# Designs tried in a protein design chat: VH-VL binders against Imidazole glycerol phosphate synthase subunit HisH (hisH). Part 13

Target 1, 225 residues: Imidazole glycerol phosphate synthase subunit HisH (hisH), of Colwellia psychrerythraea (q47xb5)
Amino acid sequence: MTSAKNVIVDTGCANLSSVKFAVERLGFEVTITDDITIIQQAEKVIFPGVGSAKHAMKNIKAKNLEAALQGLTQPVLGFCLGMQLMTESSTEGKKSSTEGNNDDNTSHIVPCLNLIPTNVEPLKAQGNRLPHMGWNTLTQVSNHPIFKGISEGDYFYFVHSFAAPISEYTIASCEYGSTFSAAIAKDNFIGCQFHPERSSALGSKIIQNFLELDSTELNQELVNL
Below, E stands for the ipSAE of ESMFold2; O stands for the ipSAE of OpenDDE; V2 stands for 0.75 times the mean of E and O plus 0.25 times the DockQ between their complexes.

## First folded at step 4 (VH-VL)

Design n13a (from n13 with light chain K55N S96K; framework fv_anetumab; at its last look DockQ between E and O 0.07; V2 from the best seeds 0.00; counts 0 for: pae O 3.5 > 2, placed apart)
Fold by OpenDDE, look of step 4:
Structure n13a (fold): chain C 225 residues (1-225), chain A 119 residues (1-119), chain B 111 residues (1-111)
Amino acid sequence: as target 1 above (225 residues)
Amino acid sequence: QVELVQSGAEVKKPGESLKISCKGSGYSFTSYWIGWVRQAPGKGLEWMGIIDPSDSYTRYSPSFQGQVTISADKSISTAYLQWSSLKASDTAMYYCARLGYESWAFDIWGQGTLVTVSS
Amino acid sequence: DIALTQPASVSGSPGQSITISCTGTSSDVGSYNLVSWYQQHPGKAPKLMIYEVSNRPSGVSNRFSGSKSGNTASLTISGLQAEDEADYYCSSYAGKYTFYVFGGGTKLTVL
């Protein structure tokens, strides 16, 4: 099998085609695969996810992708649930809707890939309806390379009931009843809570920035939010 | 070429069920949402709802919530709009349209399906 | 959620420039750039003319332009031609609950 420059990890997510299209319309080639070797050899890895963390992690393990993902050294961008899966764990409950789907009505802690030392928790919506669904603004945006051309106040499309809290790994924030991480990053791992593939031109810009990212830029000190 | 082709005109009576279709071709069907738009005779465009064919995620306009069902079969690149019980007021032209993520606009439209409901 | 208001009708003579307004009930229309414009001739499906306030799809005449100020989006048609006579609808993301909305439409008559 030939190595692919850009790879979308196939974890059994339903939105793979949308992500692929989002990449391709920018003029980049990308391969969807669950082949560990191809993923490991890719220059860029996109890690999308939909549904519950529990289900996604089950699929990841079933496909024997867990160790491979944890060992990746090239830039990785998680989309939505994919971002959440990069964390230490995700606490899911009755309002466990991620990506617009209610897959779990029970409260439990799901161990994730533990790539970024934070924990996903139910979004503190403060009376707002869950899931957080629709366009919302980034309230703070770091100078992380993926946010080139992106500013505070810019709109992105969200669909989630869980969120990573503000931490040293936050590179963008959003408010929905409370402030949460719209994006997090550590080392070569980057995650966006919003759907860049569904976020119009700015979403495309995020994807483009990632695909054009120089790996050396990830080793620089980032301004934390 | 990219196109949406809708099923033919329907003539129904009140109380009857109906399911009309919209087939996409020339593009990745699962990469775009499909919206349904109603246009009553001599009236404006009304957004009814939208579906992501990739996972069948669906949103409805509040005005149409519970009144219709939107579905899709991605295996045949087809979206559907259906009624369990038609009313005379359902008489209208119905359009399916592709919503681009890049534009958040309906860039491709079906030719429309005329639905006539009368006693 | 937002509603979009358009004038019922506008008219112009060939060669003139006309503007159709689309005003949202919320500041959201002015907050993000997701307004689109559609042209519809009698008996035809709508055609996308402008997306994201001011972008033209391929194949759309440069006589059509879009802008936004505050909570009002505008479609401008310059060099008005007979073929421009049609109904025009603005649309936008409307919020979490409504999701998407069309304006009431504007009938453009070319005199």
Scores: ipSAE 0.092, ipTM 0.688, lowest interface PAE 3.5, mean pLDDT 89
Fold by ESMFold2, look of step 4:
Structure n13a (fold): chain C 225 residues (1-225), chain A 119 residues (1-119), chain B 111 residues (1-111)
Amino acid sequence: as target 1 above (225 residues)
Amino acid sequence: QVELVQSGAEVKKPGESLKISCKGSGYSFTSYWIGWVRQAPGKGLEWMGIIDPSDSYTRYSPSFQGQVTISADKSISTAYLQWSSLKASDTAMYYCARLGYESWAFDIWGQGTLVTVSS
Amino acid sequence: DIALTQPASVSGSPGQSITISCTGTSSDVGSYNLVSWYQQHPGKAPKLMIYEVSNRPSGVSNRFSGSKSGNTASLTISGLQAEDEADYYCSSYAGKYTFYVFGGGTKLTVL
């Protein structure tokens, strides 16, 4: 059980080597693990995810990680699905507004980690194709520390059919038929809908900003303003 | 057009210093890393090191750490490779090349700078 | 420890397919999908032919393809042409200590 400064959570449902590479090329060490003690003792936790919320939550529960992740107090950064898993729930089986959907089909509501009080719903694409796939700009960017050196109009890579709506937890927004949360945060939990590991120099800047967070810096942002 | 243009060939003596340059044009210079690659006469490619021009973060191959200095001046879109004291064994072709963040591949190469070190 | 192993030479006749191997370790080729291939004609700078194991840059013929299995990556050239005669180098991200590594190079001769 070796202590590690930076950790990538191994949920069994992500291509972890790409995330590990993204951290290592910046000069940071990182450990991939599903060991609860190592995760809890880390200074920074990266929570990647791809695929469906249903499958990811099943794996998290099978690994006995749910309570451990919910109890983390250090900075945690989720990518794409990882952000969505931080919310209260996802309507993964609910079809988008561009297709005949069945909003009363509760079998498609997936309870998530309930770390940030918002929900993930089908992206209201308003006639645009789903998934939202490709490079798109941030339309509002907060003063959250992960956005140091990031501005409105900067491009990031997106691939998703579900999104969190704008809320008090939104720290960056994007437009694709409608406006949705490009990133959300509450306390120590930070999530990006885009893929920082695939967003070139600016994506690397997001990861670097996260790994360089001082606990004082994050606390100041949550207490003041 | 995107290109890397290197300084001209050099003929030097052992013990002399040297700084060769690599100027990028046609793209955002600070958006890509720059690597230096050595090719001794008749030999293969050897990775020497890389630099992120945006903040001068630098990594060296273990074989070249302490042997050369890699630097950049982002204000003029230029990377440098320098020796404080050349050896005859430094005779080689030296390439600079642009490294992509996602691909980790050298997609644009300079024309090369031939360095000849002889007594 | 960290050198990628390539055959010193390979040969083929026009129209044939040939394959060049690049064998690394579990700490480079085996762990990451970051293998690249470069073509170098005599007296010229290298040219990127394949990146991320199997992707072609714009302007590279679809006769060139890449793959990997375990710790070994492969470059395949189909429909071999005289202009393909060159030296070929593989490379890989090599983990947090070594960072990057080239193979020793393979001379391709078109018979």
Scores: ipSAE 0.474, ipTM 0.791, lowest interface PAE 3.0, mean pLDDT 89
ESMFold2 (binder alone), look of step 4: mean pLDDT 93; pTM 0.951

Design n13b (from n13 with light chain S31D K55D; framework fv_anetumab; at its last look DockQ between E and O 0.16; V2 from the best seeds 0.00; counts 0 for: pae E 10.3 > 2, placed apart)
Fold by ESMFold2, look of step 4:
Structure n13b (fold): chain C 225 residues (1-225), chain A 119 residues (1-119), chain B 111 residues (1-111)
Amino acid sequence: as target 1 above (225 residues)
Amino acid sequence: QVELVQSGAEVKKPGESLKISCKGSGYSFTSYWIGWVRQAPGKGLEWMGIIDPSDSYTRYSPSFQGQVTISADKSISTAYLQWSSLKASDTAMYYCARLGYESWAFDIWGQGTLVTVSS
Amino acid sequence: DIALTQPASVSGSPGQSITISCTGTSSDVGDYNLVSWYQQHPGKAPKLMIYEVSDRPSGVSNRFSGSKSGNTASLTISGLQAEDEADYYCSSYAGSYTFYVFGGGTKLTVL
């Protein structure tokens, strides 16, 4: 019955303690839950994830969370897999080429939450190994409110083999063989491919900026990259 | 050829120190975490801990916290497992293994290092 | 506090199918899709057979399949062959306190 101000959604596909610790050391309270009512009534929702979109979507459906997450109107921040689940679909296991094989896993598109009209595809690393893992810079950064005090060239921690391509929803970019969306946003949904909870002081700044958002800041017109 | 190559077998006495190694080759060493797994004679697998060699972030199983040190030298693509003072109960096979981030599983394993600690 | 329970042994004849279970709690199996299976022959390092409950690494025979129902993951080996005789371990992501845990192992005997 009691509303929680800040919520971490328990998708069953995340290391939630790292995220909880990152929020708490900034002086905010946060509740980990999969209770739909508590999530819907929260002021801020954090949507983490690790692993594959296929298994995360299966888990979200099993917890009856899909419609609830799609209906959220308050600010929502996703990291890594959480960002990817906000997109329309993921092509996990699909080759970058059109060369086919008889393995059905390489031909399937995983429908995601369809909150941001873009798609996740294998990262084109151009001779760099996958996953893209470690500290890397943001090559372009928009004026989105979560980037207050964040500049091009600032380092964040990445670990992923899939990414959203550059689109009209891109609010920050990064380069690793090719350029990809380091962050995307549409309306109240904000996704970062990097892990703010592992990105030291600048990652903490992202989380703090998110938790301090006023509803009026998201209602302002934002310029895309 | 992606592989993890571990240092050779060790025969030690109780109280001695030991540092065993795990060298990765054929891939970007800092792009994967490395875990250590113990298998006592005739027993099952026990996860000991894991390290991210890019920044030395380390997690230990509660059963091994404070008993061993996991470290890495990314300049030579090598992870380490150390004891400051061996006990006879440390007699076991020790494996290193690479964590695949898409699979979230140990996809490549070293050949193992047998450590024998006898009085 | 976290344990993955496997039967100590299982047996089958060549050509049969067998299933090995791995039972945990909601926090280590039921709520997460991060269960893996490893095969280990005597004196050899473990080999990853299944990850993310049901996916196979490149080069693993399609005779090996994985599934999960509730708090129990299962490894099924169809068309059993003599070479399948080995120890099999499940593993999972074990929540925020413990990163990873293995089951106790199951010895598969091919009769």
Scores: ipSAE 0.005, ipTM 0.529, lowest interface PAE 10.3, mean pLDDT 84
Fold by OpenDDE, look of step 4:
Structure n13b (fold): chain C 225 residues (1-225), chain A 119 residues (1-119), chain B 111 residues (1-111)
Amino acid sequence: as target 1 above (225 residues)
Amino acid sequence: QVELVQSGAEVKKPGESLKISCKGSGYSFTSYWIGWVRQAPGKGLEWMGIIDPSDSYTRYSPSFQGQVTISADKSISTAYLQWSSLKASDTAMYYCARLGYESWAFDIWGQGTLVTVSS
Amino acid sequence: DIALTQPASVSGSPGQSITISCTGTSSDVGDYNLVSWYQQHPGKAPKLMIYEVSDRPSGVSNRFSGSKSGNTASLTISGLQAEDEADYYCSSYAGSYTFYVFGGGTKLTVL
């Protein structure tokens, strides 16, 4: 097995191909793999996810990826559930909808990768229909490098019933009944709640910005929202 | 009802230009890519190219690169396939089809447009 | 060139099970697991029957199933019926360069 410049982590997610295409469309090469060595040696790592945090973490553990992911030092970009998995935990249960999969019949806290010290909670939709699906705008956007060329009011595609709250790690926000983190970041770990691969040219821009990111830029002070 | 409706049959002579259309309805047109597929008489399916209507990003099969132009007008949920100069060998049924995000397959097809090119 | 190879024709009797193979010439085809199958009756547009190797769209009979081994995908039709007589095409995402490709098609005759 040879090293790959860009890697998409295969955690058993169903939409890996769409992510791969989104990357390739931009002219970048990328490899889908669950090989720990290849992931560790990659220059950039994309970490997509779909379904419940419980099932995703189960798969990650089954593939022995947990420690490897936690130990990555290169830039990592989480997509959707992938972002959520980067947090300390996610509260899921029957009262909440998951991204394409059913959760347990009981509400529970799912420990995640604990890369970004925040907790994912059920989205406070305030009467709005769950899941949050479709195009919505970013209400605040930081100066984080992945948001180069991205502005407040820009549309991105969302599919989720859970969300990270606003915190010191928030680098973009969105409104759906309440304000939540559209993106979070800490150190070399970045997560987007929206689906860049489904977010048209602006989504592609996010991906491109990430793939072209200089690692030295990640340790810069972030503007708090 | 999700559907793609294509323009009617065309009878043309060699050297003439042609633009055929594919209109989507019942879904978010800009959320799905539209592909064009050629089928010559008695022959198999040939992928020609594809377009993202949201930004008009296009990809062509190497065999069709430079031979046709694929475009879209998202304001009217319509994709187009056009020739600047038709050849007799362009005689075929042309299908537009929606590429499913989840399936990465063409899940919705137009009814086809028959193009006949003869002297 | 990336190509998918299918047998030109297959045949079976009603009630039988038949299999149509689709073999990729490139290792890239095998890596994506995005093989699809289409059914086409004469004078009609193709219909998606199988996607992602083995998934079946809503409304498609469970008599149709898909599998893959190595670089060869297979469509299996069980309990063959007269209405199954049609052309069948495999297809696949074919990477950044080619993007998408169809097989040559297989004519299924129900005897």
Scores: ipSAE 0.013, ipTM 0.577, lowest interface PAE 7.8, mean pLDDT 89
ESMFold2 (binder alone), look of step 4: mean pLDDT 89; pTM 0.930

Design n13c (from n13 with heavy chain S31Y, light chain S31D K55N S96R; framework fv_anetumab; at its last look DockQ between E and O 0.03; V2 from the best seeds 0.00; counts 0 for: pae E 9.7 > 2, placed apart)
Fold by ESMFold2, look of step 4:
Structure n13c (fold): chain C 225 residues (1-225), chain A 119 residues (1-119), chain B 111 residues (1-111)
Amino acid sequence: as target 1 above (225 residues)
Amino acid sequence: QVELVQSGAEVKKPGESLKISCKGSGYSFTYYWIGWVRQAPGKGLEWMGIIDPSDSYTRYSPSFQGQVTISADKSISTAYLQWSSLKASDTAMYYCARLGYESWAFDIWGQGTLVTVSS
Amino acid sequence: DIALTQPASVSGSPGQSITISCTGTSSDVGDYNLVSWYQQHPGKAPKLMIYEVSNRPSGVSNRFSGSKSGNTASLTISGLQAEDEADYYCSSYAGRYTFYVFGGGTKLTVL
């Protein structure tokens, strides 16, 4: 019988406590859970993640969460790996110690949740050190509702070696040797490559904007952008 | 070469303060978190806490919260572990280790600092 | 309580294979793929041998392999050699609110 307005999906990642604290500091109640019913009935869903897409997807499937996450219709915000899992696939599994006969696209691809039609690939750092780690600016910012009070040039915390390329789903961009999607969105699914929970006051503003979304307003705003 | 070099062994009395250091070299110090691990004589490894040197974000294990202070000075690529008042039970080997961001594992370890607290 | 249970000791003869177990709960082993293994020789710092259950860092012999079944992770060492004699620790993410935990350690003796 337990229900919760705001939910953090327990993906087994290390940053769950940081995300919970970030939400609670804003005065919102939030529940960390992997209970499918509680997740599906929540008004807002936060989907965090760190680590590899391969292991995260294996865990999601083992917990029978894949179909439940794919079927969510309320606003969902993913952080870092959580954003990457919203895409169709990640090439992080391309590096292997196996011989392989020739590069086979399927042998190097980690299928993800397929919520946003784009892919995650190695960040083209153009001589810069990987991972891309530390504070960096957003180089373009759309009028998506989560960016209320956020502007080009604002700093957010990044730590990643893989990224989604610029696409029609890009709602903010960042440059680190090349330009990549700092955030992506489609319908109710929103993902940030940066870590809002570690991005100080501006990261808190992203989380606050998300938690204050009206789901009908979000759908209307996306159509009228 | 990527390495963590720790300060030398310490012999202290109960009630004294102590600050030991861990200096990173051969990599971008602020790009990796540094953890501290305790090993009492003849005992196993105990994770104490971690710090992101870029902004001093710090997390302690529940067992060590309030027992020690973890800090960093990124201008000299150094992390610190410190006690305001040592106890005899603080006698142990202390390691610093670098946390790999995608492996979620300690991939580079310092040589250790032996702290002995006795009268 | 958050704890990773390892046998206190294991032994084997040169050339044999041995397995060291690391048992936790669904919250620290079963539901997560964040198990790592460390080797520690006497007087030395630990060395990372396995991460994310089964991945070997560069420079670690393929005689070392890792696996997981249910709430138990395993380190297998094939073709035992004298230099494998050491303490072995598993580790994992420990619960939703803590960061990291080590198992109690296993002393491997090569007979």
Scores: ipSAE 0.007, ipTM 0.509, lowest interface PAE 9.7, mean pLDDT 84
Fold by OpenDDE, look of step 4:
Parts: structure tokens; C-alpha cells; sequence
Structure n13c (fold): chain C 225 residues (1-225), chain A 119 residues (1-119), chain B 111 residues (1-111)
């Protein structure tokens, strides 16, 4: 099999075409695949996710991708649920699960890939309507390379009922009843809670920044939020 | 060329059901959302809702929530707008339009489907 | 309620410049630059003329320009021509509710 420079991981989730399009319209080539070898050999890996963490993790395991993803050393960017799956766990069921717009009334603690030592929890919306849907602003933005050209106050598209809290791994934040991580990063793993592929030109900029990212930049000490 | 082609004009009576279609061609259908827009005779444009054909994610205008159903069949690059029970007030021109990812604007429009509902 | 207000009509002579305003009633409309403008001739589908406040799609005349100040977006047509006579609609994305809204439309008459 031929190696691909950029790969979108196919976890069996829908909406991969939107991500592919977002990458291709920037002039980059990208391959959607669940082939472990191709994923491992990719220069950049995009890890999108839709639906519930439970469902996604089942698919990941079914496709025998878990260990492969955990062992990746190249830059990886998670989108929305993909970001959440990078964490230690996701608690679902207490709130409407909208990472694919599926409601689950049963509470679950879903073990995830444990790439970034944080835990996803129901979003504390403080009476605001859930899920958090639509455009919202980043309230803080770190100097992480992925946010080149991105500023506080910039709008991105969100669709989620769960969120990673503010932690040492937060590289951008957002407000929706409470402050949550709009993006997190550790080592070669980066996650965005928002949907870059649905976030207009700024979303495209995020994707571009990632695809053009020098891996050496990830080894630098970054100022976290 | 990129285009959206809609189904033909419809003449219906109140209470009847209707499903009109919008077929995309010349581009990757699943890459773009499709919106529906109503325009009553002599009136302005009204956004009804939108669908992502890739996963059939839908969002409706509050005014049209529960009044219509938007769906898509990506296998044939077609989006649909349907009513379970038409009203006289549903008489209008209906447009489907492609939503651009960068622009978040409707950059490609169908030719429109005229729906006339009268007793 | 989220609404966009346009003047019902504007007019100009050939060669003149005219401006159509679009004012949002909600801060959500003005907070992000997702304002678009459409041209519609009688019996025809609308045509995108401006997106994201000031960007022109390919094939749209540079006589059409867009701007925004506060919660008011503006479409300016310079060098007015007879073919510019049409209805013009502004639109915007309402982020909080994840829907689009159109203005009431403006009829442009070329005298």
C-alpha cells in the first residue's frame, strides 16, 4: 500500500466527507482510511469524531485501531468527539449527547484513548440550552502553533453537550455557562472541541496550520491557558 | 458545471402530502449542505432549514420546525423537502441551494419549484 | 427576535452609486461577519453577490461591494446599470440558534 502524507482516520463514523473536503479545498491531499499501516506512516493524522464516545470507542476497538492510535508519534488533530476520545474518559448520559446528536439517558463513564490526561464531563451550561450549538468565540487563545492567525474573540462552530474542563492541557477556551476547553494539547496530540471543517475561513486556517505544522514545534514548551 | 435541479411544479389541494426534490451535479454532493428557501408570491426569501447530506444532519428554522421534513439521499445526490399535509399558505416558490463551507452563503441555487395549494 | 431590516426600495440613475442597508436587531447578527447579499431578478432564482460582508464570488462584477459598521451591513453598487434592477436580499447566520435569516428585501429601480 502506498503511504499517504495526510490521513483522516475512519472510525466508522459519519461526516468524514466534510473533513476531507475541508482539507482538500486548501490544496492538500488526504486519504480516509482505517488501515493501521497507512495511519502509522502518515505525516499528519486527522482524527474526527461524531456520535457518542461509547459508540466511537466500540468502533475503534472493532477496527483494532486503539493501540495504533495510542502509539502515533506524528501530529494528530482531533475534531470534536475526536478530541474527547483523546482524553482519559468521557462521562455521558447525564446530558444530551450530541456528538452526532444522539440522546442517551443512561449515564456512562466511557474509557477513551488516554492520550491527554483529562476527563470529559457534561457541559455545565448553567441553564443554557443544550447542546451547545452554533457559533461561539474563543475567550482565550494560547500561542500554540495551531492557532496562528487566530485570536481571542474569533468565532468557531460548536456542537456538543460534553466538554473537557480547563486544565494544564488547555490551549484555548470558550464560555457557555461555564468555561471549558475549546482545545487541548499534549505532546503530538491536539484536539479541538469545535468543528474546524464547519468554521468558515478561520476553521480552515486551523486545519492549514496543523497540516503545515513542523513537528519540532510541538516539542517546545508552550504557554498554556 | 455545478448545478441544482429541482423537481417540477406541483398543484395540490389542502391536506395532501408532497415531496419535492433537488438533485445536485457537477460537484461532490456530500461535501456541501443543502438549504431550502421559501418565497411566497410577491414576498421575500425565507430560510426553512438545512441538511448535511453526508450524515443527514438537519436544522430547521423555528418557523418551519415540525411543518416540513428535510431529507437527503446521497447515493443519488438528491435532497428533499416534504409536507405531510399541505395548507393553502404553503403556496410558494421553493428553492434549494448549496451552502458554501467558506462563505456560509448559498452559492448555487436550484431553479425553484412552484407549489400551488388550492381547494 | 432576530431580524434583518432593509429599505423597501431604492433607486438610482445609470452611472450612479447606490447603497442598500441591512440592519440587524440582534447583536448575534453583527457579532460575526457572515452577512451575504443576493440579487434576484423577476422569475429567477437568487444569485449570491457578496458573502462574509465584503467578498465577491467569482464572476460577480466588481461594481458590487459590501461593508459593515456595527450591526448594519451595506451593499454598494457603483456605476449603476439597467441590468442591476432587481430585488436584493441580505442574509446572516444567527449563531446562537444555528439558522439563517434573510432581510425583507430591497427593490432597486434604475431610473
Amino acid sequence: as target 1 above (225 residues)
Amino acid sequence: QVELVQSGAEVKKPGESLKISCKGSGYSFTYYWIGWVRQAPGKGLEWMGIIDPSDSYTRYSPSFQGQVTISADKSISTAYLQWSSLKASDTAMYYCARLGYESWAFDIWGQGTLVTVSS
Amino acid sequence: DIALTQPASVSGSPGQSITISCTGTSSDVGDYNLVSWYQQHPGKAPKLMIYEVSNRPSGVSNRFSGSKSGNTASLTISGLQAEDEADYYCSSYAGRYTFYVFGGGTKLTVL
Scores: ipSAE 0.015, ipTM 0.567, lowest interface PAE 8.3, mean pLDDT 89
ESMFold2 (binder alone), look of step 4: mean pLDDT 90; pTM 0.932

